# Ledger of designs, part 293: VH-VL binders against q8ixk2r445to577

Target 1, 133 residues: q8ixk2r445to577
Amino acid sequence: FFGMLQNKGLTDYCFDYNPPDENQIVGHQVILYLCHGMGQNQFFEYTSQKEIRYNTHQPEGCIAVEAGMDTLIMHLCEETAPENQKFILQEDGSLFHEQSKKCVQAARKESSDSFVPLLRDCTNSDHQKWFFK
Below, E stands for the ipSAE of ESMFold2; O stands for the ipSAE of OpenDDE; V2 stands for 0.75 times the mean of E and O plus 0.25 times the DockQ between their complexes.

## First folded at step 14 (VH-VL)

Design w2 (framework fv_axatilimab)
Fold by ESMFold2-Fast, scan of step 14:
Structure w2 (fold): chain C 133 residues (1-133), chain A 120 residues (1-120), chain B 107 residues (1-107)
Amino acid sequence: as target 1 above (133 residues)
Amino acid sequence: EVTLKESGPALVKPTQTLTLTCTFSGFSLSTHGVGVGWIRQPPGKALEWLANIYWRDHKYYNPSLKNRLTISKDTSKNQVVLTMTNMDPVDTATYYCARIPYGDYYFDYWGQGTMVTVSS
Amino acid sequence: DIQMTQSPSSLSASVGDRVTITCLASQDISDFLAWYQQKPGKAPKLLIYYASNLESGVPSRFSGSGSGTDYTLTISSLQPEDFATYYCQQHDNRPLTFGGGTKVEIK
């Protein structure tokens, strides 16, 4: 699937990647931001390898979660997807991170109107349900 | 300063349609992520959510009210309107409108409420 | 629909008392819980959102805790202006649902 990866719980919030330096796409946190419909920083691909790929910039990025962390960060894509880059988009909309056995949840950044996707124990929360537009 | 105020009839007869208007200031429904919802409270009872409307005209309704509800907005007038059809005495309640921040579902500023009595 | 059960339905307390109100959700709501204060004849006021985040301007004697299905509102030292009815609300799933309320009365 291709498109804007949107949260069911938050009205009109999408996965967004906007690193401070266009020449360094690795290592920065994926955020959630109001869906603008322009693609670009909010356009993602869900691949047959269970990757969430950001291909707006060269080199291409793949969302990953490092062991022991709960934040989604941009990593370089590999020919064979490593386990920390695999997310199962389930029929109920849950986005399951195989390596950690946790689900991606929309969460508010403390003291701001900004939101981020984080790994949390899997629940039936609307904030853990995602869909492509 | 954020303010909201409800207006509409104080008395409605059974089977009639209720129309309530929420007029607000200090924010705009053209602001990304902002919404307005309607909540009611029958005398001596708990709060019940009715409907929400958001910045890009996203609308959500309480399914238990069997599509009796219509919510709309006029962004240029800073107004949100709720219409509820086929009123019944059990719909007697104080009706509130309230602001929703950041596309979420909690309510940070509330209007004073308007009492609607449904009787013959 | 998610059912929200508050306990107790009412309590009597004196100024200076520590007051605890509980809210139980019929399913895991992932900390998406808000608390409101409502004084007689007035609209509700937001106290807490995301289970434990204190709304700006709300006194620090109010605090929220809990996770999963079980949540608590605590007033550490009750003041005269705190006599009110308190409601919890899950903001995790539509339809949005509120608890039945807890009335805090003067002893």
Scores: ipSAE 0.522, ipTM 0.846, lowest interface PAE 2.1, mean pLDDT 89

Design w20 (framework fv_axatilimab)
Fold by ESMFold2-Fast, scan of step 14:
Formats: sequence, C-alpha cells, structure tokens
Structure w20 (fold): chain C 133 residues (1-133), chain A 120 residues (1-120), chain B 107 residues (1-107)
Amino acid sequence: as target 1 above (133 residues)
Amino acid sequence: EVTLKESGPALVKPTQTLTLTCTFSGFSLSTHGVGVGWIRQPPGKALEWLANIYWRDHKYYNPSLKNRLTISKDTSKNQVVLTMTNMDPVDTATYYCARIPFGDYYFDYWGQGTMVTVSS
Amino acid sequence: DIQMTQSPSSLSASVGDRVTITCLASQDISDFLAWYQQKPGKAPKLLIYDASNLESGVPSRFSGSGSGTDYTLTISSLQPEDFATYYCQQHDNRPLTFGGGTKVEIK
C-alpha cells in the first residue's frame, strides 16, 4: 500500500512528516495535518516488512516508537526492520504496534487544533482506524 | 464573533418534508477543518445528532435517519440546509445548527434553535 | 452505536456545593468526550472537549476528568448561574451520541 495515510475518526487528517531540512530527516515526531492531496510530506509506503516508510528525502525514513514511549518518531530505515518499526495494518483498519501491543490513535495536542498519532490501548475507536488514499 | 441562526417552518404536517436553513457569520465553510452540524431536541428530552457537513463537502448522517436526511451547503451565502422527509409527530423538536472546529465532532457555537411541531 | 449513560438524572444542590456528574460510555471512547450546559429555553453551550480541555471563557470551577469508559464533570463551587441541565457527548465514533442529561436543581 502507498499514499496518504488518513484517519477514519478525524475529517480529512493525514500522517504528515515535514523535517526541518534534508540533512535532519530523523528524530522528529510524526504529526497529523489536514490532507492536501499532493503527496509530498504526506506520502507514505506500507511495506511487506510492516514498515511505514517516508521516501520523499534520502536516506529513507521509517516510523518507530521507542520502548516505553507513545510518540511516533522518524528513524533511519534498516535492511531488516527492527521490531520498534513494525506496524500491523489490520483488517478493521487498526494500526497495531506489535512490540508494545498498542494501537496508533489520533490524539489532540494540548487543547489545540493540532493532532498527532500516539500509541494507546487498542479500542474500537474510529480514531484508531486508518486507511491509505 | 461567530453566530448561527436557524430558519424554517414552525408547523409541518405528517408525511411532509421539512427544510431548515442555517445562516452563519464570523466563519466560512471554505476554511480547512470547519464544519456545521444539525442536532435536535424533543421537548423535555435529550439531544440527538442528525448530520454534519464540512469544508470540501464531506457529509455524515445519523444512520438511524440516513434515508430521510440530506445536508448541503452554499459556501458563498454562508448557509447550510437540512432536509428531512416523511415527518412524523415524534419528530417534533427544537432543531439546532452548530459549528464544528478542526475536522472534529464536537460543537463549539450553537444557533438559538427553531421549534418544529409536527401535527395535523 | 455507543450508548452514553449519565448519572444522576437529576440532583438538588445549594450555592457553594461541589457537584459531580458522571457519564458512562458503552465502549472505550479514548477521551473523546464533550460536556455541554443548557439553561431552560436556551441552546447548549460547550464547556469541555476531549474529556478535560476547558473551552475558552468557561469558568475554572468547571473541570472534566476520566478515561476509557468513565468520565466526570465537576463543578467545584456551584454558583446561581450554574443551575442547568448538563449533557455529555462522545465525539469518538459516528453516529455521535449524547447522554440523557443531568438536571442540576436548586435545593
């Protein structure tokens, strides 16, 4: 699968990664932003190794969650995907992070109109359901 | 300042179609993330959500009423219209339109409401 | 559909009292809960969204808490203007659903 990764619960919000510059593609948090439909910073690839890849800049980035954390951050992709970079897109649209046994949820950031994807206990929430467009 | 105002008939006969208009100011449905919804409240009863419309014409309906509801917008007039077919006395209620911020599903500013009575 | 159950359906209180209203969801709504205040003959007014975020202009005596399926609205020191009906609403899944309301009456 590839394209803009959208949230079912929010109207027209997409996974979004806009690094400060091409030499700093890693270490920053993935956000959710209004879908612009142009790909670019909202274009992701879901691979056979269960990675969510960002290929707009080189080197390629892979979304990861560090042990004990709940934020999705951009790491460098590896030839063999480490467990913290594996997300299982399930048939119900849930995005399951096997290492933590939690699901990716759209969450509001500090009483604002800003949203971020976070790991939360798995529920049947529409905010935990995702699809590529 | 954000304001919304509902308009439409005060009395509707059973089997007829209800058309309500929400006219608003202080915001635009051309703004990313903004929507307008319709909620009703029968006398002395709880609130019931009916339908939402957002910028880019995204529409959502209460499944229990989906076959009876149509929501549309005219962005240039700052208006949202709700149509509900086959009215029944149990549909007697105050109908509200309300603004939705940021592509979400809660309502931050409400119109004053318009009372619709369904009787012969 | 997610069922929202409010308790109590009504309560009597005096000015200065601490008032607590509970809202129970039939499934985990991941903190996507709003609270509204409605005075007789008036439209609802948003108090709280995302379970605990106080809407701008709402007095600090109002607070929201809870997670999962169990949420609470607290009024720390009831004022005369607070006598109203309060509604919770889940904004997690469509269809959007409201609780049955809690009427806060003069004791």
Scores: ipSAE 0.571, ipTM 0.868, lowest interface PAE 2.0, mean pLDDT 90

Design w21 (framework fv_axatilimab)
Fold by ESMFold2-Fast, scan of step 14:
Structure w21 (fold): chain C 133 residues (1-133), chain A 120 residues (1-120), chain B 107 residues (1-107)
Amino acid sequence: as target 1 above (133 residues)
Amino acid sequence: EVTLKESGPALVKPTQTLTLTCTFSGFSLSTHGVGVGWIRQPPGKALEWLANIYWRDHKYYNPSLKNRLTISKDTSKNQVVLTMTNMDPVDTATYYCARIPWGDYYFDYWGQGTMVTVSS
Amino acid sequence: DIQMTQSPSSLSASVGDRVTITCLASQDISDFLAWYQQKPGKAPKLLIYDASNLESGVPSRFSGSGSGTDYTLTISSLQPEDFATYYCQQHDNRPLTFGGGTKVEIK
């Protein structure tokens, strides 16, 4: 699948990656932001290796979660996807992170109006359901 | 200052269509992430969600009201309109419109409410 | 639909009392719970969103806690203006659903 990865629970919020330095495209947190419909920083690819790729810029980035952490960060893609970069997009819309056995959930960052995808225990929450548009 | 105010008929006969207008100030539905919803409350009963509309015209309805509802907006007039068909005495309630912040589903500012009585 | 059950349906309290109201969801709502205060003849007022975030301008005596299916609103020291009906609302799944309300009345 390709497109803007949207949350079922939040109205018009998309996976968004906007690194502050175009020379350093990896190492920053993936956020959720209002969908602008233009692709670019909100355009992702879900691959047969269960990766969520950011290929708007080169080199390609792959979303990962470091052991013991719950935030999604951008890493460099590898020829064979490491376990921390594998997400199973299930038929019910759940995005399951294999290494941690947790699901990606839309969550508010502290008490702000900013949202981020985080790993949480899997529930049937609409905030844990995702789709490409 | 954010304000919302409901307007519409106080009395509706069974089978008629109800049209309610929410007029607001202090915010715009052209603003990213903002929405307006409708909630009703029968006398002495709990709150019941009806419908939401957001920036870019995203619309959501309570399925239990079986396609009786239509929500629309006029961004230039700062108005949201709710239409409810085939009114029944059980639909007698105070109807509220309320603001929704940041694409979420809770309501941070509410109108005063307008009482709608359905009787012959 | 997610069912929201509030307890108690009513309680009597005195000024200065600690008041606790419970809200139970029929499924895990992942902390997406709001609390509202409604005085007779008035519109509801938002107190808390995301289970524990206090809305701007709401007195610090109000607090929310809980997770999963079990949530609580606490008023640490009840004031005269706090006699009202309180409603919880899950904002996790559509359709949005409210609890039946808890009336806090004078003892």
Scores: ipSAE 0.618, ipTM 0.879, lowest interface PAE 1.7, mean pLDDT 90

Design w22 (framework fv_axatilimab; at its last look DockQ between E and O 0.92; V2 from the best seeds 0.00; counts 0 for: pae O 3.2 > 2)
Fold by ESMFold2, look of step 15:
Structure w22 (fold): chain C 133 residues (1-133), chain A 120 residues (1-120), chain B 107 residues (1-107)
Amino acid sequence: as target 1 above (133 residues)
Amino acid sequence: EVTLKESGPALVKPTQTLTLTCTFSGFSLSTHGVGVGWIRQPPGKALEWLANIYWRDHKYYNPSLKNRLTISKDTSKNQVVLTMTNMDPVDTATYYCARIPYGDWYFDYWGQGTMVTVSS
Amino acid sequence: DIQMTQSPSSLSASVGDRVTITCLASQDISDFLAWYQQKPGKAPKLLIYDASNLESGVPSRFSGSGSGTDYTLTISSLQPEDFATYYCQQHDNRPLTFGGGTKVEIK
């Protein structure tokens, strides 16, 4: 799948990646922002290796979760996808991180008006449901 | 300041269609994430959600009301309209409209409500 | 549909008392829970969203806690203006559902 990865529960919010240096895409957190489709920040590819790729730039970025963490961070893609970069987009729309056995949820960033995707225990929450648009 | 005000008939006969208008100020439905919802409360009873409409015209209805509901908006007039068909005495309630922040599903500002009585 | 069971249905308390109200969801709602206060003849007022976030302008004596299916609203020191009915509402899944309410009365 290719396009904007949208949340079911948080109306009209999409995965967004806006690194502070366009040539240094590693190590920054993926956020949620209103879906707009302008520019390159909201386009991701879900690959046969179960990666979520940010491939509108070179070198290509893949979303990862470091062991013991709950944040989605950009890493470099590798020829064979590392375990921490593998996500299963299930039929019900849940986005399962197999290594941690947790699901991606739209979450409020502290008490702000800002939102981020985070790993949480899997539930039937609409905020844990995702689809490409 | 955010304000909402419900308007519509106080008395409706059974089988008639109820049309309620929510007129609001201090925000716009062109703002990202914002919505307006309708909630009712029968006398002495709990709150019941009816419908939401959001800035990009996403509409959501309580399925228990069997498609009796239609929600629409007029962004230029700062209005949201709820239509409920085939009214019955059990639909007697105070009807509220309320603001929904940032694409969410809770209600941060409420109108004063309007009492609608359904009787023969 | 997620059923919200609120308890107690009513309680009597004195000014200065600590009051707790509970809300049980029929499934895990992932902290997507709001609390409202409603005084007679008035519209509900938002107190808390996301289970524990205090809405702006709400006194700090109100707090929310809980997780999963079990949530609690606490009023640390009841004031005369706090005699009202309180409702929980899950904002996790459609359709949105409310608890049956808890009436807090003067002892």
Scores: ipSAE 0.487, ipTM 0.842, lowest interface PAE 3.0, mean pLDDT 90
Fold by ESMFold2-Fast, scan of step 14:
Structure w22 (fold): chain C 133 residues (1-133), chain A 120 residues (1-120), chain B 107 residues (1-107)
Amino acid sequence: as target 1 above (133 residues)
Amino acid sequence: EVTLKESGPALVKPTQTLTLTCTFSGFSLSTHGVGVGWIRQPPGKALEWLANIYWRDHKYYNPSLKNRLTISKDTSKNQVVLTMTNMDPVDTATYYCARIPYGDWYFDYWGQGTMVTVSS
Amino acid sequence: DIQMTQSPSSLSASVGDRVTITCLASQDISDFLAWYQQKPGKAPKLLIYDASNLESGVPSRFSGSGSGTDYTLTISSLQPEDFATYYCQQHDNRPLTFGGGTKVEIK
C-alpha cells in the first residue's frame, strides 16, 4: 500500500514528516497534520517487510520507535527491517508495533491543535485505526 | 468573536420536512480542520448528536435516524443547513448547531438553540 | 454504539463542597471524552476535552480525570454558579454519544 496514511478517528489528519533541517532527514518525530492531498511530506509506503517508508527525500527513511519511548521517529531504512521498524497493519485498521506490542494512536500534543502518533495499549478506538488514501 | 445562531420554523406538522439553518461568524468553513455539527435535546432529556459537516465537505450522520438527515454548507454565506424528513412528535426538541475545532469531534462554541415542536 | 452511563443522575450539594461525577463508557475510548455544563434554558458550554484538558476560560476548580472506560469530573469547591446539569460525551467513535446527564442541585 502507499499514499497518505490517514486516521479514522480524526477528520482528515494524515501522517506527516517535515524535518526542520533538509540536511538531516532522520532523527525527528513524525507528526499528524491536516491532509493536503499533495503527497510530498505526507506520502508514505507500507512495505512487504512491514515498514512505513518515507521516500520524499534521500536517504530513505523508515519509521521506528526506540526502546522505552512512545514517539514515532524517522530512522534510516535497513536492508532487513529491525524489529523496532515493524508495524503490522491489521484488518481492522490497527497499526500494531511488533516489538513493543502496542498500537499507534492519534493523540493531541499538549493543549493545542497539534497531533502526533504515539504508542498506546491496543484498544478498539477509532483513533487507533489507520488507512491509506 | 465566535457566534452561531439557529433559525427555522417553531412548529412543524407530522410527516413534513424540517429545514434548519445555522448562521455563524468569527470563523469560516474554508478554514482547514473546522466543522459544524447539529445536536438536539428533547424537553427534559439528554443531548443527541445528529450530523457534522467539515471543511472540504466531509459529512457524517447519526445512523439511528435512517437516512432522514441531510447536511450541507454554503461557505460563502457562513451557513450550514440541516434537513430532516418525515417529522414525528418524538422529534420535538431544541436543536443546536455548534462549532468543531481542529478536525475533532467535540463542540467548543454552541448556538442558543431553536425549539421545534412537532404537533398537528 | 458506545453507551455512556453517568452517575449519579442527580445530587444535592452545598457551596464549598467537593463534587464528583462519573462517566462510564461501554468500551475503551482512549481518553477521548468531553464534559459540558448546561444551565436551565441555555446551550451547553464546553468544560473539558480529551478527558483532562481544561477549556480556556473555565475555572481551575473544574478538573477531569480517568482513563479507559472510567472517567470523572471533579468540582473542588462548588460555587453558586456551578448548579447546573453536566454531560459527558465520547469523541472517539461515531456515532457520537452523550451521557444521560447529572443534575447538581442546591441542598
Scores: ipSAE 0.675, ipTM 0.889, lowest interface PAE 1.4, mean pLDDT 91
Fold by OpenDDE, look of step 15:
Structure w22 (fold): chain C 133 residues (1-133), chain A 120 residues (1-120), chain B 107 residues (1-107)
Amino acid sequence: as target 1 above (133 residues)
Amino acid sequence: EVTLKESGPALVKPTQTLTLTCTFSGFSLSTHGVGVGWIRQPPGKALEWLANIYWRDHKYYNPSLKNRLTISKDTSKNQVVLTMTNMDPVDTATYYCARIPYGDWYFDYWGQGTMVTVSS
Amino acid sequence: DIQMTQSPSSLSASVGDRVTITCLASQDISDFLAWYQQKPGKAPKLLIYDASNLESGVPSRFSGSGSGTDYTLTISSLQPEDFATYYCQQHDNRPLTFGGGTKVEIK
């Protein structure tokens, strides 16, 4: 699967990554932004290694969850996907993080009108359902 | 200042089609993330969601009424139109249109509502 | 559909009282809950969204709390203008659904 990773509950919001420096794409948080399909910042790929790749840049980035965190951070992809980079996109649209055993949920930033994907306990919320478009 | 106002017939006969228009100002349905929804409230009863429409013309309906509802927008006129077919006395209610912020699903600004009575 | 059950359906209170209204969802709605105030003959007014976010312009005496399926709206000190009917609404899944309402009356 590849393309825009769109949330079902939060209408027309997609995974978005726009690092401050195009030459250093790792270490920043993945956010949610209105789906626009006009740029490369919203293009992701779900691989056979269960990675969510940001492959518009070289080297390729893979979404990871760092220890003790609930945010999605961009790391470099590795030959063998590390445990903190493995996600399961399930049939119902839920995006499950294997290591934390939590689901990726569209969430509002506190005291902001911005949104981010965060790890939360898995529910039947449409805000935890995602699809590629 | 954001404002919304519902307009349409106050009286509809059974089996007829209701057409309501929401005219708004202070915002635009060309703005990304913005939506407009319709909610109704029978006298002395709770609120019921009917339909939403967003800036990209995405439409969502209450499944219980989906086959009877059509929502559309005219961005240039700042209007949203709701049609409801096969009206019945049970559909007697105050009908509200309301704004939806940031591609969300709650309503931050409401019209004053328009009372629609379905009667022979 | 997600059912929203409010309690109580009505209550009597005095100015200055602490008032708590509860809303129970039939399933986990992940804090996607809004509260509205409605006065007779008027449209609902948004008070809280995302369970605990106070809408701009709403007095600080209003607060929302809860998680999972259980949520509460609290008025720390009831004012004369607060006598109204309050509704919860989940904004997690479609169809959007409202609670049955809680009428706050003067004791």
Scores: ipSAE 0.091, ipTM 0.770, lowest interface PAE 3.2, mean pLDDT 92
ESMFold2 (binder alone), look of step 15: mean pLDDT 94; pTM 0.954

Design w23 (framework fv_axatilimab)
Fold by ESMFold2-Fast, scan of step 14:
Structure w23 (fold): chain C 133 residues (1-133), chain A 120 residues (1-120), chain B 107 residues (1-107)
Amino acid sequence: as target 1 above (133 residues)
Amino acid sequence: EVTLKESGPALVKPTQTLTLTCTFSGFSLSTHGVGVGWIRQPPGKALEWLANIYWRDHKYYNPSLKNRLTISKDTSKNQVVLTMTNMDPVDTATYYCARIPYGDYFFDYWGQGTMVTVSS
Amino acid sequence: DIQMTQSPSSLSASVGDRVTITCLASQDISDFLAWYQQKPGKAPKLLIYDASNLESGVPSRFSGSGSGTDYTLTISSLQPEDFATYYCQQHDNRPLTFGGGTKVEIK
């Protein structure tokens, strides 16, 4: 699947990645922002290797979580997906991070209108349910 | 400076359709992430959520009442309308409209409420 | 549907008292809980969202805490204007659900 990765628990918030430099597409945190329907910064691909790929720039970026961290950051994709880049999108909509055994949750960051995806213990929360549109 | 006000009939007969209008000022449903919801409260009882409508015309309904409820907006008039069909005496309540910030599901500013009595 | 159980249903307190109201969710709501104050004949007023974020303009004597399924609203030193009914609301899953309310009455 590919498209805009949207949260069930928030109205109209999507995965969003806006690298500050077109030549440096990796190393920054993935955020959640109002879905605009235009692709661009919100267009992601879910692959058969269980990667969430950002293909807007070259080389392709893959969302990862570093050991001991809970934030989603953009790394370079590899021919064989490393464990820290594997997310299992389950039938109930949960996005399970294989290496940490945690789920991706929408969370408020600094202000009431600022959200980010974070790893949290898996629950039945709608804020842990995701779908492509 | 944010205000909401409910309007509609004070008395409704059983089986009739209720139409309530929420008129607001100090914000717009053209604003990114903003919504308006309807909540009711029967006399002496708890709050019950009915329906929400948001900036991009996203609509959500309480499943227990979904087949009876319709929510719509007129962005140019700063109005949200709730329609509820087949009214019954148990639907007697104060009906509130309230603003929802940032695509969330809590209510930060509320109207004063309008009492609707369902009786023959 | 997530059931919100609020306790106590009513309490009597004096000005200056510390008041604690509890709210229990039937499943983990991941801190997505709001608290409202309602005075007789008036609309509810938002006090707290995301379990512990104090709404702008709300006095600092109000605080929220908790996680998972168990949440509390605390009023550290009750004032005359605080006599009201308080409601919790989960904003984690649709349908949105409210607790039954806690009436704080003057002793």
Scores: ipSAE 0.629, ipTM 0.877, lowest interface PAE 1.6, mean pLDDT 90

Design w24 (framework fv_axatilimab)
Fold by ESMFold2-Fast, scan of step 14:
Order: sequence, then structure tokens, then C-alpha cells
Structure w24 (fold): chain C 133 residues (1-133), chain A 120 residues (1-120), chain B 107 residues (1-107)
Amino acid sequence: as target 1 above (133 residues)
Amino acid sequence: EVTLKESGPALVKPTQTLTLTCTFSGFSLSTHGVGVGWIRQPPGKALEWLANIYWRDHKYYNPSLKNRLTISKDTSKNQVVLTMTNMDPVDTATYYCARIPYGDYHFDYWGQGTMVTVSS
Amino acid sequence: DIQMTQSPSSLSASVGDRVTITCLASQDISDFLAWYQQKPGKAPKLLIYDASNLESGVPSRFSGSGSGTDYTLTISSLQPEDFATYYCQQHDNRPLTFGGGTKVEIK
């Protein structure tokens, strides 16, 4: 699948990656933002290796979660996907991060109007359901 | 400052169609992420969610009432309209419209409510 | 549908009392719970969202806690203006559902 990765619980919010410098595409947190349909920052590819790829720039970025953390960070893609970059998109829409055994959930950043995807215990929440559009 | 106000008939006869209008100010449904929902409350009873509409015309209905409800908006007039068919005395309630911030499902500002009585 | 059960349905309290209201969800709602205050003849007012985030302008004596299926609204020192009915709402899954309400009455 490829396109805009949208949340079922947050109406019309998409995975979004907008690094401050296009020459340094790694190390920054993935956010959620209103789906705008212009591609670029919101265009992701779900690969056969269970990666969520950001292909707008070279080198390609792959979403990862570092051990003990709950935030989704952009890393460099590797020839063979490491375990921390593998997300299983399940039939019910959940994004399961097998290394941590947690699910990706849309969450508010502190008490703000900003939203981010975070790892949380898996539930049947609409905020843990994702789909490509 | 955000305000919402409901308007519509105070009395509806059984089998008739109810049309309620929510007129608001201090925000626009052309604003990204914003929605408006309808909630009702029968006298002395709990709140019941009816329907939501969002800025890009995404619409959601309570499944228990889906076949009776239609929600629409007129962005240029800052209005949301709810239509409910085949009214029954059990539909007697105060009807509220409320704002939804940023595509979520909670309601941060509410209208004052309009009482609708269904009686012969 | 997610069922929301509030307890107690009513309570009597005095000014200065600590009041606790409980809300139970029939399934894990991942902290997506809001609390509303409703005074007689008035519209509900948002107090708390995402289980524990206090809405702007709401007095600090109100607090929310809990996780999973079990949530609590606490009023640390009840004031005269706090006598009202309180409702919880899960904002996790459609259809949206509310608790039955807890009426806080003057003792």
C-alpha cells in the first residue's frame, strides 16, 4: 500500500513528516497533521518487509521506534529491515510493532492541539486503527 | 469567542419530520479539523449522541438512529442542519449542537439547547 | 457499543468536601474519556478530556484520573457552584456514548 496513512479515530488526520532541513531527514519525530492531499510530507509506502517508508528524499527514511521509547522517529532505511522498523498492518487496521508488542495510537502531544503517533498497549480503540487513502 | 445556538420548532406531531438548525460564530467549518455534533437529552435522562459533521463533509451517525438522521452544513452561513424523520413521543428532548475541536470526538463548546416536545 | 457506567447515580455533599465520581467503560478506551458538568436548565460544560487534561478556564480543584476501563473525576474541595450533574463520555469509538450521570446535591 502507499499514500496517506490516516487514523480512524481522528477524522482526517494523517502521518506527516516535515524535517526542518531536507538535507537531514533522520532523527526527527513523526507527527499527525490534517490530511492535505499534496503528497510530499504525508506520502508513505508500506513495504513487503513491513516498513513504513518516506520516499520523498534520498536517502529514504523508514519509521522506527527505539528500544524503551514510545515515539516514532525517522531513521535511514536499510537493505534488510531491522526489527525496530517493522510494523504489521493488521486486517482490523491496527499497526503492531512486533519488537515492543505494542500498537501505534494517535495521541495528543501533552495538553496541546498537536497530535503524534505513539506506541501504546494494544486495544480496540479507533485511535489505534489506520488505513491508506 | 465561540457561540452556538439551536433553532427549530418547539412542538412536533408524531410521524412528522424535525429540522433543527445550529448557527454558530467564532469559528468556521472551513477551518481545518473542526466539526459540529448534535446531542440530545430527554427530560431527566442522560445525554445521547446523534451525529457529527466535519469541515470536509465527513458525516457520522448514531447507528441506532441512522435511518432517521441526516446532517448537513452550509459553510458560508456558519450553519449545520439536522433532520430527523418519523418523530415519536420518546424523541421528546432538549437538542444541543456542540463544537468538535480538531477532528476528535469530544465537545468543547455547546449551544444553549432547544426543547422539542413530540405530542399530538 | 461501549457502555459507560457511572457511580454513584447521586450523592449528597457539603461545601469543602472531597467528591469522587467513577466511570466504568465496557472495554478499554485508551484514556479517551471526557467529563462534563451540567447545571439545571443549562448546557453541559467540558471539564476534562483525554482522561486527565483540564480544559482551559476550569478550576484546578477538578482532576481526572484512571486508565483502561476505570476512570475517576475528583473535586478536591467542593464549592457552592459545583452542585450539578456530571457526565462522562468516551471519545474513543463511534458511536459516542455517555454515562448515566452523577448528581451532586447539597447535603
Scores: ipSAE 0.615, ipTM 0.872, lowest interface PAE 1.7, mean pLDDT 90

Design w25 (framework fv_axatilimab)
Fold by ESMFold2-Fast, scan of step 14:
Structure w25 (fold): chain C 133 residues (1-133), chain A 120 residues (1-120), chain B 107 residues (1-107)
Amino acid sequence: as target 1 above (133 residues)
Amino acid sequence: EVTLKESGPALVKPTQTLTLTCTFSGFSLSTWGVGVGWIRQPPGKALEWLANIYWRDHKYYNPSLKNRLTISKDTSKNQVVLTMTNMDPVDTATYYCARIPYGDYYFDYWGQGTMVTVSS
Amino acid sequence: DIQMTQSPSSLSASVGDRVTITCLASQDISDFLAWYQQKPGKAPKLLIYDASNLESGVPSRFSGSGSGTDYTLTISSLQPEDFATYYCQQHDNRPLTFGGGTKVEIK
């Protein structure tokens, strides 16, 4: 699967990675932004190793969650995916992070119009349902 | 300043089609993330969601009424139109249109409402 | 559909009282809950979204709390202009659903 990874609970919001420096793709938080349909910073690949890859730059980035954290951060991809970079896209649309036993949820960052994906306890919330467009 | 105002007939006969227009100012449905929804309230009862429309013509309907509802927009006129077919006395209610921010599903600014009575 | 149960259906209070209204969802709504105030003959007004975010221009005596299925709206010191009906709304799953309302009346 590849394309724009869209949230069911928000109207037309997609995974988005827009690092401030294109020469340093690592270490910044993945955000959610209105789907623009142009790929680029919203184009992701879901791999057979259960990675969510950001392929628009080299080296390729892989989304990860550090132990004890709930934010999705861009890391360098490894030849063998580490457990903190593995997400199971389930049939119901949930994106399950096996290492933490939590699901990716769309959430408002602060009292603002900014949204981010965060790890939360798994529920049947539409904000925890994702699909590639 | 954001304002919305509903317009349409105050009286509709059973089996007729209701057409309501929401005219707004202070925002545009060409603005990314913005939507407008319709909510109704029968006298003395709770609020009931009907339909939403968003900036790229994304439309959502209450499934219990979907076969009777159509929502559309005219971005150049700053208008959203709701039609509801086969009106019945139980559809008597105050009908509101309201703005939706940022692709969400809560309503931050509401019109004053228009009362629609369904009777012969 | 998510059912929203609001309690109490009505309450009587005096100016200066602390008022709490509860809203229970039939399933976890992940904090996606809004609160509205409606005065007789008027349109609803947004008070709170995402369970606890106070809308711009709303007095600080209003606050929202809760998580999962259980949410509360609190008015810390009731003012004369606060006598109204209050509604909760889940904005997590379609169809969008509202609570039955809580009428706050003068004692």
Scores: ipSAE 0.625, ipTM 0.883, lowest interface PAE 1.7, mean pLDDT 91

